# Designs tried in a protein design chat: VHH binders against Putative ABC transporter glucose-binding protein TsgA13 (tsgA13). Part 30

Target 1, 363 residues: Putative ABC transporter glucose-binding protein TsgA13 (tsgA13), of Haloferax volcanii (d4gpw5)
Amino acid sequence: TGGDTGDTDDTEASETTASEGTTSGTTTGDVETTDGGGPSEGETVNAAWVYISEIGDLGWSWAHDQARQAVDEQYDWLETEYTEAVAPSDSERVFEQYAQGDVDVIFGTTFGYQDPMYAVAEDYPDTVFEHATGYRTRENMGRYMGRIYEPRYLAGQATGMVTENNTIGYVAAFPIPEVVRSINAMALGARSVNPEATFKVRWVNAWFDPPTAREAANALIDEGCDVIAQEQDSPAAVRAASDAGVWTSGYNAPMGQFGGENYLISPIWDWTEFYGPTLESLHEGSWEADAFWGGMETGVPMLDEWGPNVSQEVKDQVAATEEQILNDELDVWAGSAFEGESDEFLFQEMSSFVEGVEGEVPS
Short names: E, the ipSAE of ESMFold2; O, the ipSAE of OpenDDE; V2, 0.75 times the mean of E and O plus 0.25 times the DockQ between their complexes.

## First folded at step 17 (VHH; framework vhh_ozoralizumab_d1)

Design r1 (from p4 with T28I; at its last look DockQ between E and O 0.42; V2 from the best seeds 0.00; counts 0 for: unsure alone 64.3 < 65)
Fold by OpenDDE, look of step 17:
Structure r1 (fold): chain B 363 residues (1-363), chain A 123 residues (1-123)
Amino acid sequence: as target 1 above (363 residues)
Amino acid sequence: EVQLVESGGGLVQPGGSLRLSCAASGFIFRSYRMYWVRQAPGKGLEWVSEISTGGSLTKYADSVEGRFTISRDNAKNTLYLQMNSLRPEDTAVYYCAKGSTWYQWGSGTFDYRGQGTLVTVSS
């Protein structure tokens, strides 16, 4: 039964809707160049520093404050102030207080200040924020750190050359990429001259805790470490090593006076080489938010002076390696698991140890 | 042992220029502030200029401001003093001097100095 289903030829009339060319008037929105809220050229710059520890720590905050004092002395147009021993949990309030006081720039000098500073910076667009050691930025928030892994590598070489039992102790702060990177760099440096060198790490879980740092150093010594390195804001671990008659490398500030006869050398900071140019740029109205990560070429990360009993052989080796680093002839990460990694990875993601570091990074 | 060896001194006419150099050894050059100081005949030691470890900060005595430029090449362990518009009163032995450390900027204190180089400005 052939059902003749009719071919209804519905000729749908294609209405050619004339697309009226809506001349989108290019509203040249005047991009108001929001004049970056820095002081006008030739005005006084008011700068504030916020420190995690007391400036008397003889380490991290001390080094920052020495640089503050240097720029304060150098520039007649600069007024400086600071707040010391500010816990991260209290830092937001301190930043807000400075911003409300019409400070032109606020320097936050510890990793834990990153999130509080980032939050406050949003509310005060005319205030400049600079955060040390963190990775977050805004239009009015820069970040700064030195490639301290370079001098850490060099100090590592010294440790590798002087150790007699190939066991080096490291008194660490927190298991963050910054600290892991420093440990790894030191281990790579040590192993570059002594492939048998190994590192034992003890975590203090604080930047400034001299008693715990001393205990950690002593425990490492009791475990057979004949060299003690550290990443603490105090010289307490260096003193412990000195008292025990073991070689030692400090951090942040010159620590030779605390290391005694077995002092090696320390990776340290001259923040003057960052703060000076930064403040000048603010004064000139040319400041822009950036991510400073200068190496030894900038003068920001450097070494202090050698201990009194360090051999010329050690000094010559480290000097030769320093020259190679400065000439871009040596990559600190070459031959390691981190060879070829981006600066972003090296700065923010490094979370495992290189060969020769015992144990695992705590999660 | 710390060594500082100055060079580039000599006789120059008023309004002339000289460039002094100081070769440093026996310490980590880049870890210290550096200075130029001078001693004119029959006068005491006078501070001339200071430079920070990386060279971001420079400071000058009022007597040389705008005429002298201190600089350093850390890769060469060398300190420099460019002296322009020299005056008879600039006649002195010029010494390169090592700061005690990188900190205490502007203190004018040093722990070592070289043997000096004589600069004579005369018509």
Scores: ipSAE 0.884, ipTM 0.947, lowest interface PAE 0.5, mean pLDDT 93
Fold by ESMFold2, look of step 17:
Formats: sequence, structure tokens, C-alpha cells
Structure r1 (fold): chain B 363 residues (1-363), chain A 123 residues (1-123)
Amino acid sequence: as target 1 above (363 residues)
Amino acid sequence: EVQLVESGGGLVQPGGSLRLSCAASGFIFRSYRMYWVRQAPGKGLEWVSEISTGGSLTKYADSVEGRFTISRDNAKNTLYLQMNSLRPEDTAVYYCAKGSTWYQWGSGTFDYRGQGTLVTVSS
């Protein structure tokens, strides 16, 4: 044999292919297993993903779908399908359709799916459910999320080192604990290397709204921000910063092509490192509902590669701090108002800014 | 500058074992898929193995499946290839290669490779 090799053309472009199946159906001759919570050991696993947005957006759903494609390619015993652009209000119907069919495991990838999935999981105990970003579980419903605030802190150090105005803009989604946590971690990172750094936040009040995100980025630049960070499911804020010649840090997916000469780095996701082991456990009959909360040590939350003009000094500082995080030598929250808080508090209850972030979190 | 430095090659008898190492620098090692590829005398470049960023997924060419094991140590920025039950057909220069992204699993695409280490299997 011998694989295709020697291609150096940097292929970060979004993959456009989708599985042929939008919904699963019962095939002729199928026999339902009697094993609760998934397929029998060693049998084919049928898996479905339900996404809040389109998989081509180079954001949250894109990152999950790249991992679906990887596991689909890897495992001969796995059949995958997905349904994209499913609003939370429609999601119960979609989960129920999959659970009625031959699907063994359903992955729901947004917070708004929590209560719909929780309800369906009660009625379909032989189907496995995995919910991203939430906190509810059942015997057949696990949950998963990554500690993205770790690479947020690291990207924050980079912003603190490159800013000349000491003013960093953050294009944010919603004023909820998840987003407040990311803002705070980035600010703590920046201020760990530059105590004069301050953050200005603009709320898009959407995960995906490219025109509004671009407008917010431009407003922050007009206010004197010389670095733009963002928490959006699109690259719009990164593109706006690039167009203005301003340093920028993205989110979710590699964004070097959008940030150009002013690209810093991005916190990103590799969900392969969660989906691979999880699907193997289903195939082996050992899956159990759990609360995955993995940090950088798991490979799920990570950093994208540095932009072309980032100095070696910045890279060295971030690498040293990353080593401390990986060795459990650094608590991101140490010295802040949140030092010593439980994971439950960090996950569900953080509602105020740390020092250096302007203003108040809206209620 | 991206650098990939292979070591551990040498002369071994058929049935023997070798462990190759690849020291990586100049990029965020843990953020990329990694490959081993090889080039036998008078032949083109042949794909051998691929590993995901955290190592949860691995793939092998049919010719080496069951005999070779790819692994990585992200704390040491090092990629490994354990080669067991070596055959004369495994004689080649072995190269460590960096995938261009964390994604596109199974595509066979990479953007940098090392200078290689020679493995010779002969009686």
C-alpha cells in the first residue's frame, strides 16, 4: 500500500461533504438488541449528530463535524449521520425520530438541546444520549464539555504582550457563565504578563450573526482596541480585525486564513479525542453516562498555530505557561475572585467580571 | 522553523525490532496529526502510519498492520514508531511528517517532513 503524501498546500479549508443520511431509518431484517444503553459488544454502532448550525460555517458545528468525519473514516463498525441547523424548539422531534429508528447514540451539541434531550432520553432507555455544554444526565444520557478557559488564558497572554494601547476588544455572544468564564480567563491571562491590559466587551446576543459580530469588532476598534478577540461561531470578527490591520484571536476553528498578517492564535476544539474513545466504549459495551470535563491534557481544548508575525518572545511565554497548566502547576483562577470555586460554580454560576474587564455583566 | 529529526534507524536481522523517534520543534506539536512515511530503494514515497493529535486514532498501511505501532508523547514533542517482526521489504528511509491540520483524518496530506533515518533489514 502507500497513502497519498507530500502535499504541503495547507488544507485548513472547511470540508463540504455531508453524510447521505439526514435521518435514520429501520432497515429490513434489523433485530433490536436487548442490551440497555447501546448496541451489544462488538456490533455495528449507528451514531447521529444534531447541530445547531450549518457544518460549513467554520465554527462550533464545523469543529464537531470534523471530528464526526474522522471517526467515520476510522471505524469500519461505525455508521454516522447528522442533521444540521436544528433550532432548540425543533430538537425534541429530531431526537425522537433518531431514537425511534436504528440509531444507537445521539450527540446533541448545544445548550438549548438539554431539556428536549433529557425528556426524550427518559422515553428511550435503550438509546444512548450525549449532550455537549449542559449539566443534566440520566443513566442513558451523558454530558461533555472541555475546559476552553485554559487555552483562553494562554491566548490572553498573547493579547497582553502584543497590545500597544493596553486595550483589547472582545466580541462576545451571550452574558451567560460559559462566556463570562472565557472573558475572565482571557483577561487574567493578559494581565498575568501585562497588568495594564484592559478588556472592552461587546455583546452580539447570538452565537452566529456575522454582520452584528463584524459591527461589534469595528466599534471596538474605533474605541481604541488594537487587539480583537471573539467568542462567535463565525470568523466575522477576525475578518473585521484583519481588514483593519489589527491583531486578532479567533475561536472554535483554525482562523489563520481569516486573520492574515495580524493573526495571533485561537482557542480551538479537537472533538476527535472525545468522540473516538466514547464510540469505542459503545462498540465494546462499556459505555456509562458520565460528565466529561477535559482540559488541555485531553487534547480536546487546544490552541491553533501562531500567526506569521508573532514574536518568539510571545511564543516562549505562552509555551512556558502551557507547560504549567499541563503539569497542574497553574490554577487559572488563582488570585482572582473565583479562586477556590467548584467546577459546578465555574460551569453554571459565574456572572461577574474579573479586574481589568470594563463594565458589568448584563443580567 | 519547523524541524523534524528522526533517529533510531540501523541494521537489523529479519524478525528483529527497532524503535524510531522523531524530535519535533518550531510548531505546536500537540495540535497536529503526525505521520510516518518511508521510501524503499528505487521506489516512491509510501505512507506507513498516522496518529491523531491526542493519539486516540491511529491508522496503518496493510503491509505493516499488526507489526508496527505509532505513538506520541506530547509533553516531550516526540513521535515514535515501534517496528517489530521486521522483514527485508521494510528496508527504507523512514520519515517523520507533520500533517497540515488536526482534521482531514485519513487524507494522507502533510506539509513538512524530516531528513529521514535509514532502516536496513538483511540477513
Scores: ipSAE 0.742, ipTM 0.898, lowest interface PAE 1.3, mean pLDDT 88
ESMFold2 (binder alone), look of step 17: mean pLDDT 81; pTM 0.825

Design r2 (from p4 with S100K; at its last look DockQ between E and O 0.70; V2 from the best seeds 0.00; counts 0 for: pae E 2.8 > 2)
Fold by ESMFold2, look of step 17:
Structure r2 (fold): chain B 363 residues (1-363), chain A 123 residues (1-123)
Amino acid sequence: as target 1 above (363 residues)
Amino acid sequence: EVQLVESGGGLVQPGGSLRLSCAASGFTFRSYRMYWVRQAPGKGLEWVSEISTGGSLTKYADSVEGRFTISRDNAKNTLYLQMNSLRPEDTAVYYCAKGKTWYQWGSGTFDYRGQGTLVTVSS
């Protein structure tokens, strides 16, 4: 999931990326001065996170903050702080305040922070910036995201194996490439084990709107969906499915407590596998701006625990497919209209459904 | 269903090295933090080391830091402990343990441990 924000536009640019993960270092500078951003080698690091929502949301911001807490506990040379519930329109001020202070690195966790951070990064070349979900960089501003479509495909296989009427509902956020990619990956996964599986999609047009998400889930159930998946920053759709006795797959955070007896599994995030190495590179003076686009091999996109009633057969199938993904033996897009597309295309351009997803992506 | 099988223990001289392995099955190994813990004769369980799901974070008890290295191979579902510069005080049964969650780093919480492997550092 690329943009996990309420702001889902700003995709007109053709800016591109390339890399397999976090690089190391700051720019080279000899003689009397060094250039690049961040602290010098071996110094303490002061890091700040800026979140779009509350850290208790059991969603996107929660997942990032679990990783902040982990790195804070891990490194005695690291001091962390955060500001939550920062609307994009306020974010430039917050970034400037941190950059003017003693903060060495600023993490901005929503797409809507891209242009504000990009502007501030120009004015504060000695500060390091890292932006989640975006596509712009500077010498002192990197970007990062995970290939959540990989665990989406795996959760999709589980949905395909448990559905009895071959109709799976997806409570979606916005009709943007990030979400379309997740829907398509889940459908391809389901159909890899059940060619008759079909997906029905309802668009909430928000990342966080529990009443609307619940209503969408119930409507899908009324239309005959016997499995409910979702892409929301709340457990509302999962809870609706549980209340109706319908299988369910969540997103972002562990959802077992909300899905109860009907819980399948969820694609979730472990950002420690990005923040740890990144902060170490800053501490060692080797950080470089790059574009992290990590799959399951990095541990960033991952799967939650299985629900209590999931069969061993489902678990074994998903485990076998996960091994193929980890060994680079499976291209989740193979055989689909998107086979052979670049990472840049998958990230920025996917705007149509694969076979088995009903309807068309709204314009 | 969850199984953790330790191996690689044995008798070693002070200053020597030993590498422990833990074969994991019955759960999605890569999705959990993992631990090494140990129990010396007549003592309770002592936390030794923790590793994050992808291995990016590792943590050690003060008594072993700089001498022991935890690692994991998620493709092989195997946890390792490389023990260098062994001391008589390191004599214990060593257990690998499965963390309860992927998060709450440093909490010391686990829900399953193996049967253990004995390490004896003589003299």
Scores: ipSAE 0.480, ipTM 0.800, lowest interface PAE 2.8, mean pLDDT 87
Fold by OpenDDE, look of step 17:
Structure r2 (fold): chain B 363 residues (1-363), chain A 123 residues (1-123)
Amino acid sequence: as target 1 above (363 residues)
Amino acid sequence: EVQLVESGGGLVQPGGSLRLSCAASGFTFRSYRMYWVRQAPGKGLEWVSEISTGGSLTKYADSVEGRFTISRDNAKNTLYLQMNSLRPEDTAVYYCAKGKTWYQWGSGTFDYRGQGTLVTVSS
């Protein structure tokens, strides 16, 4: 039904109050470029390293510490300190202690240190932080890693050439992009020379666990792997392979002394090639936060020396491929599912295996 | 077998320059620090310079600091020594030497050396 009612028109004339343009004087606040609180030119640089494992691990932390010792010896203006076997859960405290002690730069050397270091870096803007293997940065926090997938590819070729049953074992740490990338690179290298090569992966779920690494290696050998590669901070898997008379490739540090007659070659680090220039930049007052991901051209990721029984054919093949990598004539990821991917993807998003790696990356 | 072959030595006037080269083979060149050492007539072996695996770190004896430059090309397996402002006291046989490791510094840390190249600085 009905009802009616009314029109009321009330045209309230909203008075256009002319807002006087208050010329807000843009005080160009002199952004004092807070000169990043690095030591002034010519001053002593105090540097600290924080290691996930013992420097006696003969692997990852060992390699870092060898580089620390090298730069400590090289530079008269450098003072170095370190703390070893620091769990990620304890790392924040250690970083804070160094920062409070007026250390100029702190190197955190494992992925698990990323978040603690990132948090501490906010509270200590005058301290420089460098984080190994992570992806986070701040104005006073850089990150660094080598393209170890390059020498992994090369070591992979060696594995592909020496395997007799086309089954290669890989003792892995964690199912993170870093480790996945390394596995994939090794598999691609192996398959570049042996299309029938396949990889079996066992996960240790630790960077440094020699007993579990040995068990994993032995299990892979029992499964028919006639080559054992590894991504562990210790030579335990290499030793297991050696004991079994199986070909082996190590990681992080020279491992030929542990591989015996069946030693191939290992992707290793010379962190001196990063720490040296970084510390020099701090000493010169030119340090800036960066994301270092240098390849073999930098000398940071490299190969150690060949095992005693590696054929010249294997050496020649790897040498030729290394030259191609160094001359930018070979992309490690060419022909794979990761061809053309960004460095960001390769660094932090790779989470699936290439063809020839058995199974799936654990979620 | 490890081979180190030095070249580039010769006769030069005081204040002159020479560039030495060392061709390396029989080992993974990039995996080792490299050295130059020298032996003057009637003197012992003297450390001259060393270089890290990638070449980022270099060290020199005080006697050559600021005058000599060590460098390497890992792709070519070659070590270099640029010698400027040469002096009569620089007269020596210069040897390229292979380090024992990638991380050890100092004059006692090499395990092989070449046959050497003679540098004579004389007016």
Scores: ipSAE 0.780, ipTM 0.905, lowest interface PAE 0.7, mean pLDDT 91
ESMFold2 (binder alone), look of step 17: mean pLDDT 83; pTM 0.845

Design r3 (from p4 with S52T; at its last look DockQ between E and O 0.20; V2 from the best seeds 0.00; counts 0 for: pae E 5.4 > 2, placed apart)
Fold by OpenDDE, look of step 17:
Structure r3 (fold): chain B 363 residues (1-363), chain A 123 residues (1-123)
Amino acid sequence: as target 1 above (363 residues)
Amino acid sequence: EVQLVESGGGLVQPGGSLRLSCAASGFTFRSYRMYWVRQAPGKGLEWVSEITTGGSLTKYADSVEGRFTISRDNAKNTLYLQMNSLRPEDTAVYYCAKGSTWYQWGSGTFDYRGQGTLVTVSS
């Protein structure tokens, strides 16, 4: 049954509403160039450093503080202060205290300060923040680190050349990209001259824990490591190696005085090469937040002095390789799983070991 | 073996300029602070200038401040001293010197020096 339901033709009249062209007056909002809250040109700069360990650690905090002292002496317009042995959990308060005290720039010098500093920086836009080793930035927060993997690679070569049993120990801090990158660079360096070189890693889970670092070094030695490298803020692992009569490479600061007859060389820092220019830029009113990651060409990451018994052959090999790195003739990551990776990846994402490093990075 | 070889010294008139160079070898040049020191006839060794590893900081003795400029080229393992507005009292043997430590800023402490180059400022 074909129900005929009707064709109702409702011609809805399309009212052509004339869209009146509302001339949106381009209010040229005066972008108030928020004058970056640095000191005006020619004023005194007040700078504060916050250290994870005591400046007497003879390592990381010591190296930073040596640079602080250098710039403090160099610049008549600079006043410096510092707080040492600040745990990450307490750092936010310390940053706030400095910012409230009208400090112009605050240097936070450990990875664990990243989040606290980032939070405080939001509340104090007129204070400059510089964070060491982290990856976060703000308009008023820069970050800085050296490509310490370059001198790590070089120190690695030395370890690869001197090892007799091809087993190198590494006393590590935390399983973070920074530390993994350093281990990998050292292993790549060692294996570039000794393909049979292998690395054993022990984790201290602290930057500054001399007793645990010593125990870790001794355990590695007991496992047959005849070279001990380290990433700790103290020379404790270096001392342990020295006491055991095994070769050793330190970190952060010159450690030859602790390494004895079997001292090799250490990747170290001259932070003056960062702090000087940074403070000058603040004083001149030209500071901008950036991500500093300078290599050996800057003088920030470098090697210390060779140990007394290191052969000329080792020195010559490392010197030749250093020249290649500096001339961009050698990529530290070439031939590894990390060849061609971005600086962002190398800095923030590296979480696996290269060939020759035993075990896995703890999750 | 550490070697430091100075060059560029000579005779110059008062108000003249010289540029000294120091070629470094036998150590990792870029890992050390470098110095210029000088010894005038019948006088002791005098610190002249210091430069950091990367060259970010420079320091000068008061006697040469504003007239001398220390610089380095790490790629060439070379230290420089540009000397302007030279005075008779600047007459000395100038030595390039290797820092003993990287962290002792402004101390003028060095462990090696070159054989020196003679600068004579005379009318």
Scores: ipSAE 0.848, ipTM 0.932, lowest interface PAE 0.6, mean pLDDT 92
Fold by ESMFold2, look of step 17:
Structure r3 (fold): chain B 363 residues (1-363), chain A 123 residues (1-123)
Amino acid sequence: as target 1 above (363 residues)
Amino acid sequence: EVQLVESGGGLVQPGGSLRLSCAASGFTFRSYRMYWVRQAPGKGLEWVSEITTGGSLTKYADSVEGRFTISRDNAKNTLYLQMNSLRPEDTAVYYCAKGSTWYQWGSGTFDYRGQGTLVTVSS
């Protein structure tokens, strides 16, 4: 073939409709109850995503939208649309508008959408709803989330191994169970390899506020933190750490570009491993509401690439622990106050720090 | 140490089939998107196919769509390429490649590929 390079990771080609050679995991839309007749198999599935923030946030909404784009390209029978920057107070209206239209499935990507979606799902039983991060379901409303605390624990080990001051800063969003369990998992990871590691937490009280996140990162650095981790929907804390020459771990999206020479690693999301199978099940007529709670074994929660200056010793330690997680040989909560707690507790009730995290969770 | 070992290449007549395998070691195979790329004699690298970490999605170059199938077995750390209806223009060295992460930001690059396996399609 003429002249094109295949040596970049961005090798995405234009979508092409196949006549044969259907890929693994792709269905032709044929179900046991359907008599197949070539290209007329199955109906178009219309799917809509409702995002709390803009798809350019370089974080949570970005990660979901990357997966929307991937499934849109993959499936000829799928049409997708999205509405971004939808506050929870506006979300009931948006869900209703989609449900009244020709949309077959609606994905709501933030906790605050739970009760609005739950209400709309009752009124539109023929529409499918999927809610991220929540705990409520209906016959037509599933829920989904990934165990991000697994790769958070792994990134924590890396922070514990690289810190020289034994003081790690965490730029956090809100003092809610979701964030508390991430902080705790990271601290447990760090202390599993460095018992002297301690964490200092600063609360931004927003998921997306780059100026405030940068200020929090700088304050933590001024307090002696030589590693900055974060739980934000932007790379601002990572940029601040990089500017200061401090090791840094991001969140949600690959952040090597922003962390540069000081980049460690980040917990990130691959939502295609949820959206792909879910949309296929809708196309086949086999979808059922469920409570997806996938760990690293599903590929949904994962780790980004290592930064350029991370030692082989750090990589080897994390790889060994990752293998244990993947083989169900390590419970990240083992030996902590939270060992043996139910998924319900982890999701709704974790409100205190493990040993090594300074202070108390605000209440 | 990352290792990718391709096998299954050979001489085949037009219209024939081959199945390529790639044994992976030295990294957590299931955590990475995997690729097949190829290089015809005197040409640059051509992207052939890609598969997601769990195998939920696959992509193909226009030139092979409908004839080639990428798959993976994460329990065996193995990537596959089933090649059907082979044509003379498929003659190339085929490489298994490990990318970075699922999401690419800015320019991406292959961080490792194997030594390749030669496929020759000739009558």
Scores: ipSAE 0.220, ipTM 0.648, lowest interface PAE 5.4, mean pLDDT 85
ESMFold2 (binder alone), look of step 17: mean pLDDT 82; pTM 0.837

